# Designs tried in a protein design chat: VHH binders against Flagellar brake protein YcgR (ycgR). Part 9

Target 1, 263 residues: Flagellar brake protein YcgR (ycgR), of Thauera aminoaromatica (c4kar8)
Amino acid sequence: MAELSTPSPASPAPLDGGRGDELEKFTLRGARQILQLLQDLITHRGLITAHTGGGHSFMTAVLKVDEERGRVVLDPSPDPQANRRALAAPRLTCVTQLDGIRIQFPLVGLGEGQDKGRPALFAPLPAEMLRLQRREFYRLQVPLAHELSCLLKAEDLARKPVEVSARVIDIGAGGVAVVVPTGAAEFVIGGTLPACRLALPDGEPIELDLEVRNLNRQTQRNGTEQLRVGLRFAALPRAADTRIQRYIFKTERALNAKARGGL
Below, E stands for the ipSAE of ESMFold2; O stands for the ipSAE of OpenDDE; V2 stands for 0.75 times the mean of E and O plus 0.25 times the DockQ between their complexes.

## First folded at step 21 (VHH; framework vhh_7pa5_2)

Design u1 (from m1 with A33T S57D L100F; at its last look DockQ between E and O 0.20; V2 from the best seeds 0.00; counts 0 for: pae E 4.6 > 2, framework grips, grease 25 > 24.2, placed apart)
Fold by OpenDDE, look of step 21:
Structure u1 (fold): chain B 263 residues (1-263), chain A 120 residues (1-120)
Amino acid sequence: as target 1 above (263 residues)
Amino acid sequence: QVQLVESGGGMVQPGGSLRLSCAASGFTFDYYTMSWVRRAPGKGPEWVSTISGSGGDTSYADSVKGRFTISRDNAKNTLYLQMNSLKPEDTALYYCAKDFSWSTWEFDYWGQGTQVTVSS
């Protein structure tokens, strides 16, 4: 059995190849949002990797958020050398995750002190926090209790327009997977379904165009046939994208909380 | 959904042994490097050990070398940490963690932890 070297902390590369403008929608700059997210990291015992530059990093956690003084309190490393590097660094790049989403934020102006008689690191609150989800690959499994549906405007075998209410089984930033009754409509991969309606729990349905990307016909053990259709959002307004992202975020958080015994 | 659930923690006397387990789900387990991390009261997190996806390669912190053994059963999607010759300094909450990348010192998932207390 070969002994692995201690992992070399690489500077966090851009988490996605997205354009700078695309990252803006994933960047939190609101003071309240930042405070909430930091508090959430405390609540969920977030493990943070703090990069100090030069290929060095240490693990830390948010110990406390001091709103009055506008600072965050972090656990110091058990390694004194790591703490010295951290204090000497002009900037820390902190990386962690919460509810399946990667979080990155900078800290500047790091200092050392004590919190309640224990050694601690102090920094001003971050000016921004980036929440990155690998949108290309992430699909939220929709809880059955949410009863998400998509009204599909499709055609039957005779090319007659039909409307089919389909259950949404998973959702991501790029599209949805739905279940439709067998024979309800005919789908063609690459085909466009115009003016469909996605129903979310938080308001009016979202009107959008969908592109058929995948078809999966399954025969259930009971002999019932089910058709799963993978659909891509062909055109999604910004407001709709925001709503979808919010839904995913809230749902994931709730699921994780439940899994942790919090609900 | 990725889930990591630690178990096997408890209270032991100095010199005692414990075996921690971590049940993993929601991802292809054998594709990823897995690690143990611990957090002692009033201290920051500390890396303990790492094992490759295949289990062929392992790494340990100096503080636990020769005493702790990391292993995995990919058929059961389970990570283990055998802890021998335990010391009071080993008292901590132990986390099972999924490495984000085998090339970075970052974790993208970890469990709620299991408490290990070493006390006379």
Scores: ipSAE 0.679, ipTM 0.886, lowest interface PAE 0.7, mean pLDDT 87
Fold by ESMFold2, look of step 21:
Structure u1 (fold): chain B 263 residues (1-263), chain A 120 residues (1-120)
Amino acid sequence: as target 1 above (263 residues)
Amino acid sequence: QVQLVESGGGMVQPGGSLRLSCAASGFTFDYYTMSWVRRAPGKGPEWVSTISGSGGDTSYADSVKGRFTISRDNAKNTLYLQMNSLKPEDTALYYCAKDFSWSTWEFDYWGQGTQVTVSS
């Protein structure tokens, strides 16, 4: 997949909508709740990353809610190209936080116009908004020194069983992301990889079932291609969940100590 | 309560320099990535620069690269933006923004801003 945009060093990524039922319990659909949350974003001058697809995004903010017309009004980007992509996109996925709570919502039917004589972007009010606590979206970036790996039981192009040792690049309460060389195995979104083995420090690997949630092909600077595979934990045993959460907590505390200039 | 207070803005001639400061309180400052964001009159927000918690990693928008320098003093809980070779298009309200975690690019708090005006 080609790199279509050069985002800032670490743009917040939208949560995968293909996680359907697991996100529904955090989804607000009440009109009053949605209006209040949008108003809170206005009041706090929320800095929003708006994703247009294909890896492109731009920074924006909600200027106001026009309740009479059922519309939300956004700042246009200073970059005309970003505005053109936004207007051409079938859907804009907005991501921000409010007091440490992650907010994500779709806007469809984006148009351009004027608000009090100034250029603005308009869309119908979103039909839904996600509101997530830290534990519900946080992913720890795994330090290279930990050498976390996951043995994947997958299939090759000929549907022959293969085992692939994949480096874990991030880990959270609900899953991991791994990288493998392109062509090491075939992965299908929604497919299940049974009896994989996650190797954590200080203990025997954890046997767990993984579900493929996303696939992103990446080209390294040296031209080498790899595949980033997003994997969800399916039916994770309590003991395994406890070990994973301990690893995340311990690692985050150690990294936080280093960031403060500690040892 | 997290607070971010910007200062150091003002009126300056094209080609001049300014140094912005952001005083941080209510959180462990050196743990978090910090950014400068600006909003020019009639335009939406624009990312300017980012610095890691330790100060070792910096990045800049193309429009300011080579002219602006971000830095931090973790002993004083202060973020800085040195702005050189200022242009009229740098005129904006500048505010600092706190990342949600040590490595996540998601702002959860920001200041009220300090005005920079570049005019002849």
Scores: ipSAE 0.214, ipTM 0.658, lowest interface PAE 4.6, mean pLDDT 82
ESMFold2 (binder alone), look of step 21: mean pLDDT 84; pTM 0.850

Design u2 (from f1 with Y31W S57D Y102R; at its last look DockQ between E and O 0.20; V2 from the best seeds 0.00; counts 0 for: pae E 6.4 > 2, framework grips, placed apart)
Fold by OpenDDE, look of step 21:
Structure u2 (fold): chain B 263 residues (1-263), chain A 120 residues (1-120)
Amino acid sequence: as target 1 above (263 residues)
Amino acid sequence: QVQLVESGGGMVQPGGSLRLSCAASGFTFDWYAMSWVRRAPGKGPEWVSTISGSGGDTSYADSVKGRFTISRDNAKNTLYLQMNSLKPEDTALYYCAKDLGRSTWEFDYWGQGTQVTVSS
């Protein structure tokens, strides 16, 4: 009688070894940020997988955030055994997603009780929440209404310096794609455009160096040729990176809200 | 980026039928089991059904057995839930969920959900 070794539930693959420093960029520790994210989970009716350890988990959701008491209210499992495991666990690892971004946060000090006459689980607010955005590959399509632009310092065919105002069509943590009129400037893949200016809707333009990574010529239906230029941020100050990330986050949230009929 | 987009929800009379769809992108669809999860008003999430990556294996909650059928089209990266003999108790927001692994009832991504309302 060969004991079919039930394959041990694969522990969630450790978040790929991006250096501890990279994870810090994605970790929210601010009380307001944490509260906001929890509220967002409520608003969007986010599902949560709560891991209790030992390969066990249950599905839950945030029902309420009690700011006065500094606690989060969770939906209990319909399985009493899962709830017992949860209450016995020294720590819950909660995993969810919002707008395609994986969110992970710990809960400690879980208790049971009632909220408005219904069974509920209670925990202190998490001290941190990890928002894992694969920044390297995510590109936000910029709404036309935002009118993002990038002033490019380039050269013309005669190698004369020219400034070209380019429309930003997509933006990510690593760079932007822009559209320029054909013939406005000459671009070389691998070339650097120094001291360019990225205009965001909020605040002063960001000065940055850009590297040309891709060129795509497109003919529009009207016969007009446009050049799409993929640009990498060659050197981005931390403050600028934060602003860009904030813009992306805010815009994504707004777009998703609109898609849900909320705006 | 992983995206799951549910559709096909609506209002139906008891005994009616609906077919939900979920369009998946941003991952190799056929490598992962997919599930439907629902959340009724004032209730916690409830697992409904799961289908293996290949589509060869399916499982259902007791509450929906014999009434619901989960299926998938891997060529179209689409998950389906055929719901027959609908009951008022089936009223819920229905989520498409990506399984974390082949052997776990754990999920790492969800859609925004599609509303199903069964009312007389």
Scores: ipSAE 0.249, ipTM 0.671, lowest interface PAE 1.9, mean pLDDT 85
Fold by ESMFold2, look of step 21:
Structure u2 (fold): chain B 263 residues (1-263), chain A 120 residues (1-120)
Amino acid sequence: as target 1 above (263 residues)
Amino acid sequence: QVQLVESGGGMVQPGGSLRLSCAASGFTFDWYAMSWVRRAPGKGPEWVSTISGSGGDTSYADSVKGRFTISRDNAKNTLYLQMNSLKPEDTALYYCAKDLGRSTWEFDYWGQGTQVTVSS
């Protein structure tokens, strides 16, 4: 039984920037498209997490777009230290979702000032905005009853090869997140785990290479320490991709039907 | 379609109490952490409280500890916020948010909010 810890503003925050070349096709650069998307965030009162670096972030929202001055206007944090970190940061990475579509954009040159007599933050309009379709960022939370696992080829504390059976907690088109007991193996961000085996309910396990993208320590409700390992599919054959997408689709449909009374 | 609908807001005098509700649909409610977030006039969004999917773990902003209690009823797909000893500084639009649980404040859906006004 696994349940993620509650968020903390002081905790390090992962940023989705590791697929730069693959992300270009989802990048908006047209001025009209950028202005329209920023207006949509205003209209829908989008909650934005602004990452300032060093694992720090704060929540904000776009208050308005000042087209005449070429600026966006943002809410300041109620925490003065968060505002000072934001103003000192060379770059903010803003992340949000709008109707399940992930939106990410950089802001540089952040300044402080007043908007209608109230404190506000200002930045030049972003030159680009990343807009990811659900298929490219969606992660299905894996039902415990499915008992999905991934056999990892890793190293132990003494740097000897070990096989670790890791429980899969979420799965998407680009990778999985797994949990292992703390100390079961040593993982290095950027390291490749060759010939791992992902066990789906229908058919033989899928053999694939995985790349470690992030690591987070977690404490379960029973006090057990676990390591959450974010893994990217390094080279995913078409057939394996099809099986993963089918699993995600079928599982989400089943979950939605259950919520509607089984139909 | 994920939907989150808040209710229970209103006008109350300082020292009073309110109980907010958030009706959730379109997802398996008890698999996700849920949060309350508020936006006061002239200020940005402020995280208030988070509860785990099972309801066993809770966390609160320092400004509301001891006064607010988050809870959930997974059989009714409903999130609650009991607010006691309300202050004028608690005046805000309160909305619930589906928490992605990635050790950051990344939410994928939120409601339209319910207004809480605390004034003498």
Scores: ipSAE 0.016, ipTM 0.588, lowest interface PAE 6.4, mean pLDDT 81
ESMFold2 (binder alone), look of step 21: mean pLDDT 81; pTM 0.813

## First folded at step 22 (VHH)

Design v1 (from b2 with S52Y Y101W L105S; framework vhh_7n9e_1; at its last look DockQ between E and O 0.01; V2 from the best seeds 0.00; counts 0 for: pae E 17.1 > 2, placed apart)
Fold by OpenDDE, look of step 22:
Structure v1 (fold): chain B 263 residues (1-263), chain A 123 residues (1-123)
Amino acid sequence: as target 1 above (263 residues)
Amino acid sequence: DVQLVESGGGLVQAGGSLRLSCAASGFTFSDYAMYWGRQAPGKGREWVSGIYGSGDSTAYASSVKGRFTISRDNAKNTLYLQMNNLKPEDTALYYCAAEYWSDYSGPEEFDYWGQGTQVTVSS
């Protein structure tokens, strides 16, 4: 395992710095939508990372939305220095997750005060909120009947090239989890498996590079050991992405229909 | 609902020991890499330790290597951090985090994170 370099908390890229056109689809600018999302954050007691710039951040939460005054109330940091930085910052970048969806929003004009006799931070309502449904994090559990498999190009303990046919157990836009017999190959976190083949039910296998992102040795009830390998798509052609997305969508629809008693 | 709840923090003298726990619920714990991070007063968040799903592989920040030990009990959905030979510079809010894809991209990229437990080491 590589030494955990202290990642300097990269200031979240400005909402504008990414693929501008694609981010627009995920940007909420409607006042009602923004209010609803903030209320949802309150309801779920979502922890928010507030970035103050310069690599500094603190944990906060939305405590209240004051619609009459057009402001949001935040929980101050227990660290007075963090609060000072927040108040001095021209912009606070708030990052959180709700139901697996990344939410990012800017706050400007931060002030301090009291809410019901407790210290609080106040800011005008955000003008926009980014709701990134990271499709990459959604994992479809693959039905056993679909028999999805991935041919892994890996190495054995002797570093000899081996091909391992692995069952795909879950799939998302960003990768797959597979199960392999213990000892079939050696996997290294961060390692790349080149020219692998993902078999979908709808056509020819997709050739792609996979990066090992997680390893989990599991003992089955029958005493058999299996290795679960989480694999990220390192380079996915657009056509392959479309096929994968189509498969996920179709499968989800079918599963939902079945759950509703329609199949 | 997904929850990560840290416990075991407190006040300890330099050279002392603490054991932190993180109770996980609402997701398949064994499928996630788990991490400890910390945030000292006036500083940014930093990595402390990580452990993969089966617990076979662990990582440590250089500042805690040889003193801290990360472990997990998948049957109990619990992450642990044994902290020995604590130093004043270890004073921080300690939080646990979960990530499905282990990319060490930072706290913004975690799938889940806890509220943290305060550790204070007196000189």
Scores: ipSAE 0.021, ipTM 0.460, lowest interface PAE 4.6, mean pLDDT 83
Fold by ESMFold2, look of step 22:
Structure v1 (fold): chain B 263 residues (1-263), chain A 123 residues (1-123)
Amino acid sequence: as target 1 above (263 residues)
Amino acid sequence: DVQLVESGGGLVQAGGSLRLSCAASGFTFSDYAMYWGRQAPGKGREWVSGIYGSGDSTAYASSVKGRFTISRDNAKNTLYLQMNNLKPEDTALYYCAAEYWSDYSGPEEFDYWGQGTQVTVSS
């Protein structure tokens, strides 16, 4: 980069949990592909958000790849506490977006040292790197005011049919995440929920089949337990897909306008 | 006054490519979300793609995902649609539209519309 640099826009939070299995097809594991992608980050001077866990992160960059020693060299933070957190973390999750492509990779075994007399952080080459176009990873966080819901046709603990109106907390091109009270229904990862109904603000609800991809138990601040259910859209008719993407685009546009003009 | 002028349409064989342009004037282009829509004979208008004023966010109808790419050049006040792997079903009048940064309500409710450019895909 030039002597004066402009940081990249803030990267999205690391992708984990509810979409990890869905992302496997976009994960690079070949040594040749990984080295090429790391070199591309170096060449384009990509700024990286390195997440150390517990809501902490710092900005860094890949300075070089040492192919002979099998390691990457990272720029340390000017904040010594951030460096200490990184060195103590069991893994460092690196996230960046360059030229509209999201790149995410883990680093394990981070150590400190010097490179050409300058402080540096070192780690073995990552065993995997995630590379996604925006359309493949974006999930809109649904504003609470929209009160989006999805009627799930599921089964209770006794395998009896039950309908659950679930609040939609995020939505993307390939699916939704919803929350339901714990015990409202039983869900099986890989199971299909036929004839569910997704209620969007603009028109009649969309009838669609959903596949359960993940389940996460949550405890609200008031002690009430709920279940976060990650749901993938089965085959969507063209009209339904168009309505979903229109909603995402419209809502994102409104949210971005507020972020830009909110002072 | 406001003008949106599409160009780049024409006759192309199935599997071919075209690049559409939409030249804009008479308004602050970077403040507007821009859209491509199309209308096939005997059908209503349908949304194809949209892009924010900054160009940071794009969206596509499922029928064109992976084949079409929307982009904009705010310095030249120009919107583009790169259309690859064209099919006979893509035959339509393609038009651009603009909406000031406000809530999207549907393709029939844009602030400004172009007259369109014809794309015809032969089998």
Scores: ipSAE 0.000, ipTM 0.229, lowest interface PAE 17.1, mean pLDDT 78
ESMFold2 (binder alone), look of step 22: mean pLDDT 81; pTM 0.810

Design v2 (framework vhh_vobarilizumab_d1; at its last look DockQ between E and O 0.09; V2 from the best seeds 0.00; counts 0 for: pae E 11.1 > 2, placed apart)
Fold by ESMFold2, look of step 22:
Structure v2 (fold): chain B 263 residues (1-263), chain A 119 residues (1-119)
Amino acid sequence: as target 1 above (263 residues)
Amino acid sequence: EVQLVESGGGLVQPGGSLRLSCAASGFTFSSYAMAWYRQAPGKGRELVAGISSGGDTSYADSVKGRFTISRDNAKNTLYLQMNSLRPEDTAVYYCAKDEGYSTYWFDYWGQGTLVTVSS
């Protein structure tokens, strides 16, 4: 993949999924609102996925906001290739969650430098941020301790059937995201994976068909690369939907109770 | 590996026409909704037109009746026919792939093609 380029920064733009005026009511454009939201991300140590295009992303965080210079400071990746892709990209699409609300914002004009002697990435403050307070955008971040998994019925690189046990990293009403070791299987966007099995903590696994909606080679905070696969539920029966919603509700309630009872 | 390359922009007088093309690669084009966005100087990007995998179309009110989105799944190409162009249509036009109901709402964008409508 030839991503190394130094294009001119693109003008800021809102992010949307094909219904731009529907998303406008979730768009923050005020400078004070943007600064406060960025500060909230810093305070809560929010982990951010920064998408560089071409199906690549890396994990980062906002380290600080420099109000005087009108810029945000980001944590660079330990993987030099991820940093090079970020610097070459005309735009980063940043995605995170804060208090269960999905946050998205573009960064343009990314540069490199140092902050207090440490490598850092810099960008002008975004012109807008999406704060998506809608049920269809909510995704529960699955606690690692739950070891939630999905058995995928896929194909290997030689087009032979394989079964891959993939860790579920988030789950929502419409689907799951999973991580798969590189080389374990070949996925095609738009492809259907029939008769997969989603393992919830209580009860039998749910059998369902999944559609591959996105593929993303994601560089983790430790620099390792995993394949992130976004999967849509096909034809979800009410009973399966009820079990998934119950898991989400119960887990979210338990996480909130632990956070409030910090001692 | 997803790549979107726009072409067909240029300078056109008011009332004129242009046809934009977007060559797509790195995914099963026929399985995804596609869209055109535009960004005028000093403004945010706005959705112009969308087309589903099944061929259903939608348009922003500002372009309805003047612009036509279409796709050629055999050539992996998205089109925008732009008629009766106005100076306010001046913008960089971007082709985008709709990610749908996956875990993240993000679009793959091309580099854009400039359309200038002036006398």
Scores: ipSAE 0.000, ipTM 0.173, lowest interface PAE 11.1, mean pLDDT 78
Fold by OpenDDE, look of step 22:
Structure v2 (fold): chain B 263 residues (1-263), chain A 119 residues (1-119)
Amino acid sequence: as target 1 above (263 residues)
Amino acid sequence: EVQLVESGGGLVQPGGSLRLSCAASGFTFSSYAMAWYRQAPGKGRELVAGISSGGDTSYADSVKGRFTISRDNAKNTLYLQMNSLRPEDTAVYYCAKDEGYSTYWFDYWGQGTLVTVSS
């Protein structure tokens, strides 16, 4: 009776195990790059989720980078038990977000002490930091004020061609999500909507073919039912891709600036 | 509490097909990207396929054209259709949940389901 050792629950996958060659492009190993990114986290007062293993985590922040001593200073948890777990953990996995990009880094050799008379956690500088942004899967939530729309060429329940103007709620390099009134058209997952028109603020609508990939019924706060439709760009010309990317980048920057109190 | 429960694994002959399912609970399934990973004996865990909340899909080169990832948000279920299975596809297959940053980084895993491809 071979005791199938039940793999221990949802510890964040060790940074080491899943790192195919694909993650290398997202990994920072340069000392200067690491320092800069840590400084950026300090500047933005980014909240960090520190995972200690065993499904346990606590919220922290980078308070200081001590370059002379080669260490990072973290805000301890208000929970003494969380701090004890952190100190006992062989590795702390820190996860945060900066400008919509996931940042992950390991800390090893955690210790406790005082910084300027206040309790603090200390660790050597991380040897590597992951800055993860996969363009193909990133979806920007479209501000309501932008009023992006997509004209969908679909069929109704009677298979009669209908045109539906749908609000775009998110957009990425690979596709859009739109909202349509329930019953406006029939959508089939895997079906193609030909010659649709995506309206961006910066010019003429983009004509493109869309593939239905996801359907989700949503009830609005007012009790109205809407259908969210996830759509993949079936064939996107390079020029259209460039326009979409430009819109995403511009909008993201604007949103980040606003979030920082600059606008 | 987030729960991911994989099913559908088993023994299959080379060239055969299997369909894996992952039942998700404890979170708004439709709001997160999901993925399938696999771990062969003595090897590291590798990404097999991913699907965004919007339905965009990606595949490892080794399974491209043979595997299809899909989701049913109404059932909170993730699927992996595996066709033309090969002995090298033998692995424990894991369902994974994105942390929600739309970066396709997966931190939560199920217990896995074993797929064995053998003559």
Scores: ipSAE 0.008, ipTM 0.266, lowest interface PAE 9.5, mean pLDDT 84
ESMFold2 (binder alone), look of step 22: mean pLDDT 81; pTM 0.812

